# VHH binders against Late secretory pathway protein AVL9 homolog (AVL9), part 1

Every score and structure here is a prediction.

Target 1, 145 residues: Late secretory pathway protein AVL9 homolog (AVL9), of Homo sapiens (Human) (q8nbf6r17to161)
Amino acid sequence: LHIVVVGFHHKKGCQVEFSYPPLIPGDGHDSHTLPEEWKYLPFLALPDGAHNYQEDTVFFHLPPRNGNGATVFGISCYRQIEAKALKVRQADITRETVQKSVCVLSKLPLYGLLQAKLQLITHAYFEEKDFSQISILKELYEHMN
Positions, changes and structure headers below are counted from each chain's first letter, unless a header gives other numbers; Kabat numbers aren't used for antibody chains.
ipSAE, averaged over its two directions, is called F for ESMFold2-Fast, E for ESMFold2 and O for OpenDDE. V2 adds 0.75 times the mean of E and O to 0.25 times the DockQ between the complexes of E and O.
[cut] marks letters that were taken out.
The coordinates of atoms that the task and the answers printed are left out; those that the model quotes come from them. Centres of patches stay.

## First folded at step 13 (VHH)

Design z6
Fold by OpenDDE, look of step 15:
Structure z6 (fold): chain B 145 residues (1-145), chain A 124 residues (1-124)
Amino acid sequence: as target 1 above (145 residues)
Amino acid sequence: EVQLVESGGGLVKPGGSLRLSCAASGFTFSSYAAAWFRQAPGKEREFVSAISSSGYTYYADSVKGRFTISRDNAKNSLYLQMNSLRAEDTAVYYCAADYWTFYGRTHPSEYDYWGQGTLVTVSS
């Protein structure tokens, strides 16, 4: 089980900004590095055209890690907010809007069970107006684990 | 027991350079964000610089271009290279670490572990 935040960077495109636990053992929570098997995770979590919506939820699956045969299922709720509305604006924010998604990766296909909760958590995450505030994501993980 | 031990402080002239070190022990340092704070006499502790567990660096505006934060995970060490030092850089410098620190948080309350500090005095 992983909680993942994907953001859109104006130069680099969609990328993993946060993961808990880290997607790669030994990496930090803010590592952008992905395992080869999950190289498309950011694109699945924050798909093209996401900017046309205030919010939405998408479902996807990822290949097994390390060849263990277990498919990983992903739920992603993405939103956008005006950059000027943020309490804390990071230096790399150059666009008028900030797009991010909150994702849950699980070995169980719990799409219907998690969707409502993830939407609420994503809303709460955005309402902080400070994306460094990740306590709500920690709580999400603890609740699901 | 978690420990952070700063070293490298001392007296230096304006325009000079100094390198601070922080040795971490008792926890998996490589998984933690780390930061330098400083506190001048009669002032509040203020953010200087931070480095994430993945190596992303952040700086206070007052030290940008002059200070460089780095880490050596193999040595469980944090460093602060301070160049072009000014009188206003005089302070006790503290090493800090936190597992959940993200995007270079700047408030002392956001860091769980602290060292005892090392004094840096910039004076002619």
Scores: ipSAE 0.117, ipTM 0.546, lowest interface PAE 3.3, mean pLDDT 91
Fold by ESMFold2, look of step 15:
Structure z6 (fold): chain B 145 residues (1-145), chain A 124 residues (1-124)
Amino acid sequence: as target 1 above (145 residues)
Amino acid sequence: EVQLVESGGGLVKPGGSLRLSCAASGFTFSSYAAAWFRQAPGKEREFVSAISSSGYTYYADSVKGRFTISRDNAKNSLYLQMNSLRAEDTAVYYCAADYWTFYGRTHPSEYDYWGQGTLVTVSS
């Protein structure tokens, strides 16, 4: 259905930072707006205890949109990286840890190979050290379809 | 102190062009996402365009194909080339930056650093 990036915002908490296709038709890929049925998506994908691990995989469920259809299945691959590893060039700005998850939303509960592929793609995404590089995420979506 | 200073605003006729500049200082601009927002009188600030530290760009639908965002990290500068201007583009244009190098974000509360704005007026 979607590839979603969830991250932690120092003022707003967990929020969706990227979606492809957009979670709401007509919104941009970087919209933070969620369907009402999925208002808890950020917390499901990036749970409160995630900061205790460098990486983890989490499975979750969402209700169908508009009460139509079956449960939506989510697979989230969480990673954590030091902010300075993002090539910060002004040391007096911040040193905080960056926490993000890359999620696949699907109508199918198929795991295994999807999980392994998501983990590889998430690793590659973090190795860019620049989260604005989204081409690998779009490639994942296209290969799943 | 962090500063963002916009320039290049002014009066133009419909169909005309302007190029806005934003000079950044007091922080490592090259590691920041940067964006343009605009605010017409009596309205909320609205997203115009954003560019990541790596050059990924995003545009509001209302400006796609007419506006081009760019950055020059060596000069700590952000630019907005505005073509085919319309009366509805009249607003104060703001430069914004945020430390996180995520893809461009579209709500004003998501940006930590702001300029004071430059007025663009499109009128005959």
Scores: ipSAE 0.005, ipTM 0.181, lowest interface PAE 12.6, mean pLDDT 74

## First folded at step 15 (VHH)

Design q3
Fold by ESMFold2, look of step 16:
Structure q3 (fold): chain B 145 residues (1-145), chain A 122 residues (1-122)
Amino acid sequence: as target 1 above (145 residues)
Amino acid sequence: EVQLVESGGGLVKPGGSLRLSCAASGFTFSSYAAAWFRQAPGKEREFVSAISSSGYTYYADSVKGRFTISRDNAKNSLYLQMNSLRAEDTAVYYCAADYWTFYGRPEEYDYWGQGTLVTVSS
């Protein structure tokens, strides 16, 4: 389906920061807009207790788009990093820690191998210390399809 | 109305070639994954090839190296170049599309064409 990055914005709260393919057809990869059926996706992917962990994995379900099709399965891998460690700071980063999750959305039930791969990809994404470096996320998507 | 219309099927001798086309209308084709499936007489519909909205291609092992999937988003068209055809390639070939891009299971695709018959026989 999609690779999605969800993060916390100091003014807007939890939001989608990246999607590949875009969640809304015709939008850019950096669009924050969500389908109405999935308006709670950011909160499912980055749950209230996330600040208690440096890394965690969360499983969730979303309704099908437009009332058609099967349940959408989600797995998100949460991590946080100190803002000082970033090579490139976006203007909106004001917190001491930055919390983000990398999510996979699928029409198929997610398996342990996918979880392990997502954890590795999420680690690599954070290790770049530059969240604008999205090539590894695109590669994950292409591997899955 | 969403439509997928296949063309290019026919009778061909073993070792020959055919090119299948699928014309898409009624949706933004460039945002969708597209695929070819086939169904031989008395068998289940099986995956042949898929191409993601970003252009990444997938092939069933039985056709890899012989078939080439491609798309032309400006023309809203999907293609399958079929070379080195064999008797076991005889089937009705279906064009399919899905917004959510999945693996090669037919139930993962929301939109389907009516099919075009390919017969490989002496």
Scores: ipSAE 0.005, ipTM 0.144, lowest interface PAE 15.5, mean pLDDT 74
Fold by OpenDDE, look of step 16:
Structure q3 (fold): chain B 145 residues (1-145), chain A 122 residues (1-122)
Amino acid sequence: as target 1 above (145 residues)
Amino acid sequence: EVQLVESGGGLVKPGGSLRLSCAASGFTFSSYAAAWFRQAPGKEREFVSAISSSGYTYYADSVKGRFTISRDNAKNSLYLQMNSLRAEDTAVYYCAADYWTFYGRPEEYDYWGQGTLVTVSS
């Protein structure tokens, strides 16, 4: 199980900005590095055209890590907010809007039950207007375990 | 013992510059996110800037474009370059550290320094 935040970078495109626990053992939670098997995770979580919508939720699958284990199921709720509305901004924010997705990765395919909760959490995450406020994401993880 | 020690505070005129330093010891600083907070008299402690263990930087809107946060892991040090200082920047500035990245509220940070006073006055 992982909680993952995917963001859109104006130069680099979609990328993982946060993972809890880290996707790669030994990495920090702010690492952008992805397992080879999950190299498309950012694109699945924050799909092309997402900027056309204020918010939406998508579902996807990922292969097992290292070729062993069960399929990983993903649910992603993404939103956008005007950059000027943020209380705290990342130094590299240059766009007028900030797009991010909050994702849950799990081996359990029960995300229909989690959709409403994830949407609420994502809304709360954005309502902080400070994406450094990740305690709510940690709480989500703890609640799911 | 974990310790954060701020330095560099002082009196400066509006429009002036100041560079704060924070020396960390007693823990693996390079693995931690670090941040600057400030507290003016009679006000709540507020977020100023943060830098992740990987070097991603964050700024409060009020200081963006004027302040620059940086770190030197080899020296276990955190810095805050403050330019174009204003009277409203007057506060005690605190260094904070936390193992987790992307914290912005004071109560979420594990370690704190004692603070260094910055006074901006004509």
Scores: ipSAE 0.012, ipTM 0.274, lowest interface PAE 8.8, mean pLDDT 89

## First folded at step 16 (VHH; from q4 with S31R R58Y)

Design r4
Fold by OpenDDE, look of step 17:
Structure r4 (fold): chain B 145 residues (1-145), chain A 124 residues (1-124)
Amino acid sequence: as target 1 above (145 residues)
Amino acid sequence: EVQLVESGGGLVKPGGSLRLSCAASGFTFSRYAAAWFRQAPGKEREFVSAISSSGYTYYADSVKGRFTISRDNAKNSLYLQMNSLRAEDTAVYYCAADEWTFYGRTHPSEYDYWGQGTLVTVSS
């Protein structure tokens, strides 16, 4: 189980900005590095065209990791907010809007069960107006375990 | 002119049911997410339920299992079926719409269009 935040960078495109626990063992929570088998995770979580919508939820699956035959299921709720609405604006924010998604990765297909909760959490995350406030994401993880 | 008009409010006993309607005009309703909010006297307006343009639904915890949101795009209408009503459900209910939101938005500021509201009173 992982909680993942994907953001869109104007130069780098969609990338993992946060993972809990880290996707790569030994990496930090803020690592952008992805396993080779999950290299498309950012694109699945924050699909092309997402900027046309204020918010949506998408579902996807990822290949197994570490020789395990179990498929990994992903739920992503993505939103956007005006950069000017943020309490804390990061220096790398150059666009008028900030797009991010909150994702849950699980070995269980929890799409229907988790959708509403993830939407709520994503809203709460955005309502902080400070994306460095990740306590709500950690709480989500703890609640699911 | 964009317009949302709520109807169906009234007096109902606890445990009773009521169905609210919202008629939309002046815009392509089928492209919009829609939501119900409510405001009790002396309280802030709170989220009740939302439905995406694709039909995905979202509910406040306080109404889950009791309320059902639905839409009829052919009629440009939004509905809220309220069952097992409680005294605390007493409020003015507002319908709202937003063009680029799919579902799950819970803050009033996130919705562009609003109706004038319909009063629901739950009392014995």
Scores: ipSAE 0.008, ipTM 0.290, lowest interface PAE 10.0, mean pLDDT 90
Fold by ESMFold2, look of step 17:
Structure r4 (fold): chain B 145 residues (1-145), chain A 124 residues (1-124)
Amino acid sequence: as target 1 above (145 residues)
Amino acid sequence: EVQLVESGGGLVKPGGSLRLSCAASGFTFSRYAAAWFRQAPGKEREFVSAISSSGYTYYADSVKGRFTISRDNAKNSLYLQMNSLRAEDTAVYYCAADEWTFYGRTHPSEYDYWGQGTLVTVSS
């Protein structure tokens, strides 16, 4: 259904940062807005306590859109990096770790090979050091469909 | 030795325009996200606008349609075109940069590098 990036904003909390296709038709891919039935998606994809791990994979379910009986399956590959640990910072700027998950939403149960591919894609996505570089995520979606 | 140097601030009447520049040196600017923040007396720094290394732009609601952020990576420069200025825009404007880009980065703590600021005063 979608490829979604969820991140932790230290002031706004967990939020969707990217979706492909957009979660709301007509919105941009970088919209933070969620369908009402999926308002909990960011917390399912990037659960509390994720900051204690460098990498993890989480499976979850979402209710169907518009009350249809089809369960939506989610797999989230979380990664954390201490991107600012080596930089000299002003005394009034706090050090932060970067926490993001790459999530696949599907009408079909997710398979182990997809999990392995998602883990590799998430690793490559972090290695770019520029999270706006989303081409690898879009390729994953096109390959799956 | 990373440096960000703002310029272009000054006194402007309401409804006027001003273009701010930020010259970057000591790093490969094209690989960094960049942003403008502002701080009025007695207030915390607030987000104005950001541009990712890939060119995605984001604006605070209060400046959408009036301000335009841009970058020239060949000149290692960040710009803010400010139109239809209002008294509420009076502040010290800061250029900021960070190597890690996130969608919607609007908090000052998410940026490692800062300029010293340029004063913009909108007054009759």
Scores: ipSAE 0.006, ipTM 0.168, lowest interface PAE 11.4, mean pLDDT 72

## First folded at step 18 (VHH)

Design t3 (from t0 with T101L)
Fold by OpenDDE, fold request of step 21:
Structure t3 (fold): chain B 145 residues (1-145), chain A 124 residues (1-124)
Amino acid sequence: as target 1 above (145 residues)
Amino acid sequence: EVQLVESGGGLVKPGGSLRLSCAASGFTFSSYAAAWFRQAPGKEREFVSAISSSGYTYYADSVKGRFTISRDNAKNSLYLQMNSLRAEDTAVYYCAASEWLFYGRTKPSEYDYWGQGTLVTVSS
């Protein structure tokens, strides 16, 4: 189980900005590094065209880690907010809107069960107007674990 | 072996500018948050600025608007651009790293790796 935040970088595109626990053992929780098997995770979580919607939820799956184990199922709820509305901004934000998604990665296909909850959590996360406030995401993980 | 090595310190006049660098090695720097601390003679080590691997930046009130923290992950480097320097900015500046940055991580004990420091002296 992982909680993952994916954000859109104006130069680098979509990337993982936060993972709890870290996707790569030993890495920081805000690492962008992805395992080779999950190199498409950001694109799946924050697909092209997401900017056309204020909010949406997408479902995807990832291959097993290390070539063994079960398929990993992903639920991503993405939103956008005006950059000017944020209390804390990334140093290189140049776009008028900031797009991010909150994702749950699980070995169980919990799409229907988690959708409503994830939407609420994502809303709350955005309402902080400070994406460095990750307490709610940790709480989400602890609640699911 | 984990290593952080600061450079760029020196003597500058008030109102001047200086750019500090920190070279990281021995760990996946790009995956870690990084910070600058400083310690003036006879004072405790204090938080100056931090940057997450995601690019979120934080500043002490005393340096806000004057200092800019940045990083180059390709070079495993952390930087601190210091403008409008004041006498009270005189200190040994330390580079530090932590597994991740969240709001309020401003204590030295919250960082895992440290450099040896570089001296910045602001004097007329």
Scores: ipSAE 0.014, ipTM 0.317, lowest interface PAE 8.1, mean pLDDT 88
Fold by OpenDDE, fold request of step 21:
Structure t3 (fold): chain B 145 residues (1-145), chain A 124 residues (1-124)
Amino acid sequence: as target 1 above (145 residues)
Amino acid sequence: EVQLVESGGGLVKPGGSLRLSCAASGFTFSSYAAAWFRQAPGKEREFVSAISSSGYTYYADSVKGRFTISRDNAKNSLYLQMNSLRAEDTAVYYCAASEWLFYGRTKPSEYDYWGQGTLVTVSS
């Protein structure tokens, strides 16, 4: 089980900005590094065309880690906010809007059970107006664990 | 071995500018938040500024508008541009790294790695 935040960077594209626990053991929570088998995770969580919508939810699958045969199920809720509305912003933000996704990765297909909860958490995360406020994401993990 | 090495300190007149650098090695710097702290003679170490791996920046009120923190992950480097320096900015400046950054992480105990510091003296 992982909580993952994916963001869109104007130069680098979609990237993992946060993971809890870290996707790779030994990495920090802010690591952008992905397992090879999950290299497309950012693009699945924040797909092309997402910017055309204020918010939405997408579902996807990932291959098992280390070939253990266990499919990973992903739920991603993405939103966007005006950059000027943020209390704290990245120094290199040049776009008028900031787009991010909150994602849950699980070995269980809990789509119907988690969608409403994830949407509420994503809304709360955005309402902080400071994406460094990750307590709500940790709380989500603890409740699911 | 994890190492942070500060440089760029020196003597400067009030109103002057300095740019500090911190070179990181021995760990995946790009995955960590980084910060600057300072300690004046006879005072406790205090928070100056921090930057996440993704570029979110934070500043102490005393340096807002005058100091700018930045990083170059390709060079494993952290920087602090200090403008409009004041006598009260005189201190040893330390580079630090942490697993992650969220607002309010201003305590030295919240950071994992530290440099040896570089002295900044502001005097007429």
Scores: ipSAE 0.012, ipTM 0.322, lowest interface PAE 8.5, mean pLDDT 89
Fold by ESMFold2, fold request of step 21:
Structure t3 (fold): chain B 145 residues (1-145), chain A 124 residues (1-124)
Amino acid sequence: as target 1 above (145 residues)
Amino acid sequence: EVQLVESGGGLVKPGGSLRLSCAASGFTFSSYAAAWFRQAPGKEREFVSAISSSGYTYYADSVKGRFTISRDNAKNSLYLQMNSLRAEDTAVYYCAASEWLFYGRTKPSEYDYWGQGTLVTVSS
């Protein structure tokens, strides 16, 4: 359904920072706005315990958006990186470390091969040390479809 | 053709205020993030503030608490209210727009469309 990046904002907590396609039709890819049914998505994708690990993978479920339909399946690959390693600093980064997750949302149960591919793509995304480089995330979306 | 046109620049005393406007045309402004950058003589263009398509705002540390970015999607317009102006704020201010406002929001190369700039001078 979507590829989503969730990160930690020093004032607002966990927040969706990127979605492809946008979570709300008509919004930009950089929208932080969530459907009411998915208001807990950032917390599920980037749980508080993630700070204990440099990387981890979590699975979660979301309710359907229209009140009927199948459970939405989520898989999130979490990573942590030092802020000083970034090529481009966000103006609102205030922490010594940056924590982010790359998530896939799907109507179907996620396969093990998709998990492995998501882990590789997440690793490559962090290795660029420039989180504005979203082309590899779009490639992942195209391969899922 | 895509256009971004800034206005509202001028000469102002230290401690004064100005409001900059940017009129957008030729694209679906409401789907784009928008930002203000500035460039002082002899310096690189630097990030000032950004606003997402949904209205979330971001500020450079040097302007937090003094500048306020806003947008009016019905008028295809971006604004920057600048208060408590200092000599260091003297620069040409540029309006910019991008479909993707992500972690590179402070990097000029991540913005697709740019205005021509409006000069702001803060001097006694």
Scores: ipSAE 0.006, ipTM 0.218, lowest interface PAE 9.5, mean pLDDT 75
Fold by ESMFold2, fold request of step 21:
Structure t3 (fold): chain B 145 residues (1-145), chain A 124 residues (1-124)
Amino acid sequence: as target 1 above (145 residues)
Amino acid sequence: EVQLVESGGGLVKPGGSLRLSCAASGFTFSSYAAAWFRQAPGKEREFVSAISSSGYTYYADSVKGRFTISRDNAKNSLYLQMNSLRAEDTAVYYCAASEWLFYGRTKPSEYDYWGQGTLVTVSS
């Protein structure tokens, strides 16, 4: 359904930083706005205590949009990186480490296949050291669809 | 009606500073990535700087360290602080907006909305 990046903002907490396609039609791909049914998505994708690990994978469920249909399945691959290693100046970086998760939302429970691919893509995304470099995330989405 | 309106251009001596502004209206500016491009006479429009809706910034190598892009979503405004100006910075500067910022978004064709431009002249 979507590729989503969730990060930690020093003032706003966990928030969606990128979605492809956008979570709400008409929003930008870097919109923070969530559907009401998915208001807990950032917390599920980047849970408290994630900062205690270099990387981790979590699984979660979301309710269907519009009140009917099948459960939406989520797979999130968490990683962190030292802020000083980043290539791009981000105006709001105030933490010593930057924590993000790359998440796939799907109507199908393809956890095994998606987990392996998501782990590889997440590793490559962090190795860019520039989180505005989203082409590999777009490639993942297009490969899945 | 979507509008991007640049201001702050003018004549400045080498080594001087200017601050460009771009006022956005007719769309939800806070959900869009925004960028500055420039075009010197007889040359292609070239990328200067971009900023995502969440504040990620990107700069062309030729301006890195001298120019600073910023945005104020409450005022629907984009800014470019230009320091240590050189003669080669002389150009018409354009404000642009796109639904999202991707790696390689240095091409004019990847932006949805454009302003009319403001002239910056750096001359002794």
Scores: ipSAE 0.005, ipTM 0.147, lowest interface PAE 13.5, mean pLDDT 75
Fold by OpenDDE, look of step 18:
Structure t3 (fold): chain B 145 residues (1-145), chain A 124 residues (1-124)
Amino acid sequence: as target 1 above (145 residues)
Amino acid sequence: EVQLVESGGGLVKPGGSLRLSCAASGFTFSSYAAAWFRQAPGKEREFVSAISSSGYTYYADSVKGRFTISRDNAKNSLYLQMNSLRAEDTAVYYCAASEWLFYGRTKPSEYDYWGQGTLVTVSS
């Protein structure tokens, strides 16, 4: 189980900005590094065209880690907010809007069970107007774990 | 014991440059986000810049384009290159570290460890 935040960077594109626990053992929670088998995770979580919607939820699958044969199921709720509305802004924000998604990665396809909760958490996350406020994401993990 | 020790402060003229250093010890610095704060006389401590464990950098609007934060994990060190210094940059500069940094925490309460500070004076 992982909670993952994917954001869109104006130069780098979509990337993992946060993971809890880290996707790669030993990495920091803010590492952008992905395992090779999950290299498309950011694109799946924050798909092209996401900017056309205020919010939406997508579902996806990831291949097994380490070849263990267990498919990983992902649910991503993405939103966008005007950059000027943020209390704390990233130094390199150049776009008028900030797009991010909150994702849950699980070995169980609990889409129906997680969707409503994830949407609430994502809303709360954005309502902080400060994406450094990650406590709600940790709480989500603890609640789900 | 966790320690953060700042150095490099001093007197500089407006338009000048200064490079601050912070030496960390007593903890796994490479796993921590690090930041610079500053406190001018009679003012509250304010966020200057931060760098995540992965190297993502954040800056206060007042220093963007002039200051550059960097780190050397091999040396357990944090740096702040300050260019085009202004009188309003005069302050005690503090090094700080946080186990968790996400999108540039800007509140002092969000950081776990602090140095004693180094004075930077910008004056003609």
Scores: ipSAE 0.008, ipTM 0.320, lowest interface PAE 9.5, mean pLDDT 89
Fold by ESMFold2, look of step 18:
Structure t3 (fold): chain B 145 residues (1-145), chain A 124 residues (1-124)
Amino acid sequence: as target 1 above (145 residues)
Amino acid sequence: EVQLVESGGGLVKPGGSLRLSCAASGFTFSSYAAAWFRQAPGKEREFVSAISSSGYTYYADSVKGRFTISRDNAKNSLYLQMNSLRAEDTAVYYCAASEWLFYGRTKPSEYDYWGQGTLVTVSS
């Protein structure tokens, strides 16, 4: 359904930073707005204990939107990187480390191959050292089964 | 027809200030990330600053604290307030917009639409 990046903002806390397609039709890809049914998505994708690890993978479920359809399946690959390692920093990054998770939302049960692809793509995304480079995330979405 | 039109360039003394504007038309500006790039004579185009559709701002290290990017989606306009200008800020400044990326954006190839540029000269 979506590729979603969730991050930790120093003032706003855990929030969606990117979605493709946008979570709300008509919003921009960098909208922070969530459907009411998915108000807990950022916390499911980037759980409180994640800051204790450099990387982790989390599975979760979301209710269908607008009461229609089946359960939405989520897989999130969390990673952490030192802010000093970034090539281009957001002006609002003030923390010593940056935590992000890359999530896939799907109407189908997730398989190990999708998990492996997400882990590889999340690693590549962080290795760019520049979170504005989202073309690899768009490629993942375009190649999902 | 998509258009980005820069204005506000000119000659400014070192330490002075200048405000650049970019008027956007022909697309839904409010849903796009927007940025300023600059190109000094004989050099490649380089990133200056970007602002996401949600209002997050990004700056090259060389301009942090001196330049402020802003947008007015009601007027389809992007701005760059440049303070404490230096000789090395002399360049043609370009307005750019992109739908597909987020955060701070540094590569010209990441932007879909470009303006014609406005010249800023910082000289005594």
Scores: ipSAE 0.006, ipTM 0.184, lowest interface PAE 11.6, mean pLDDT 74

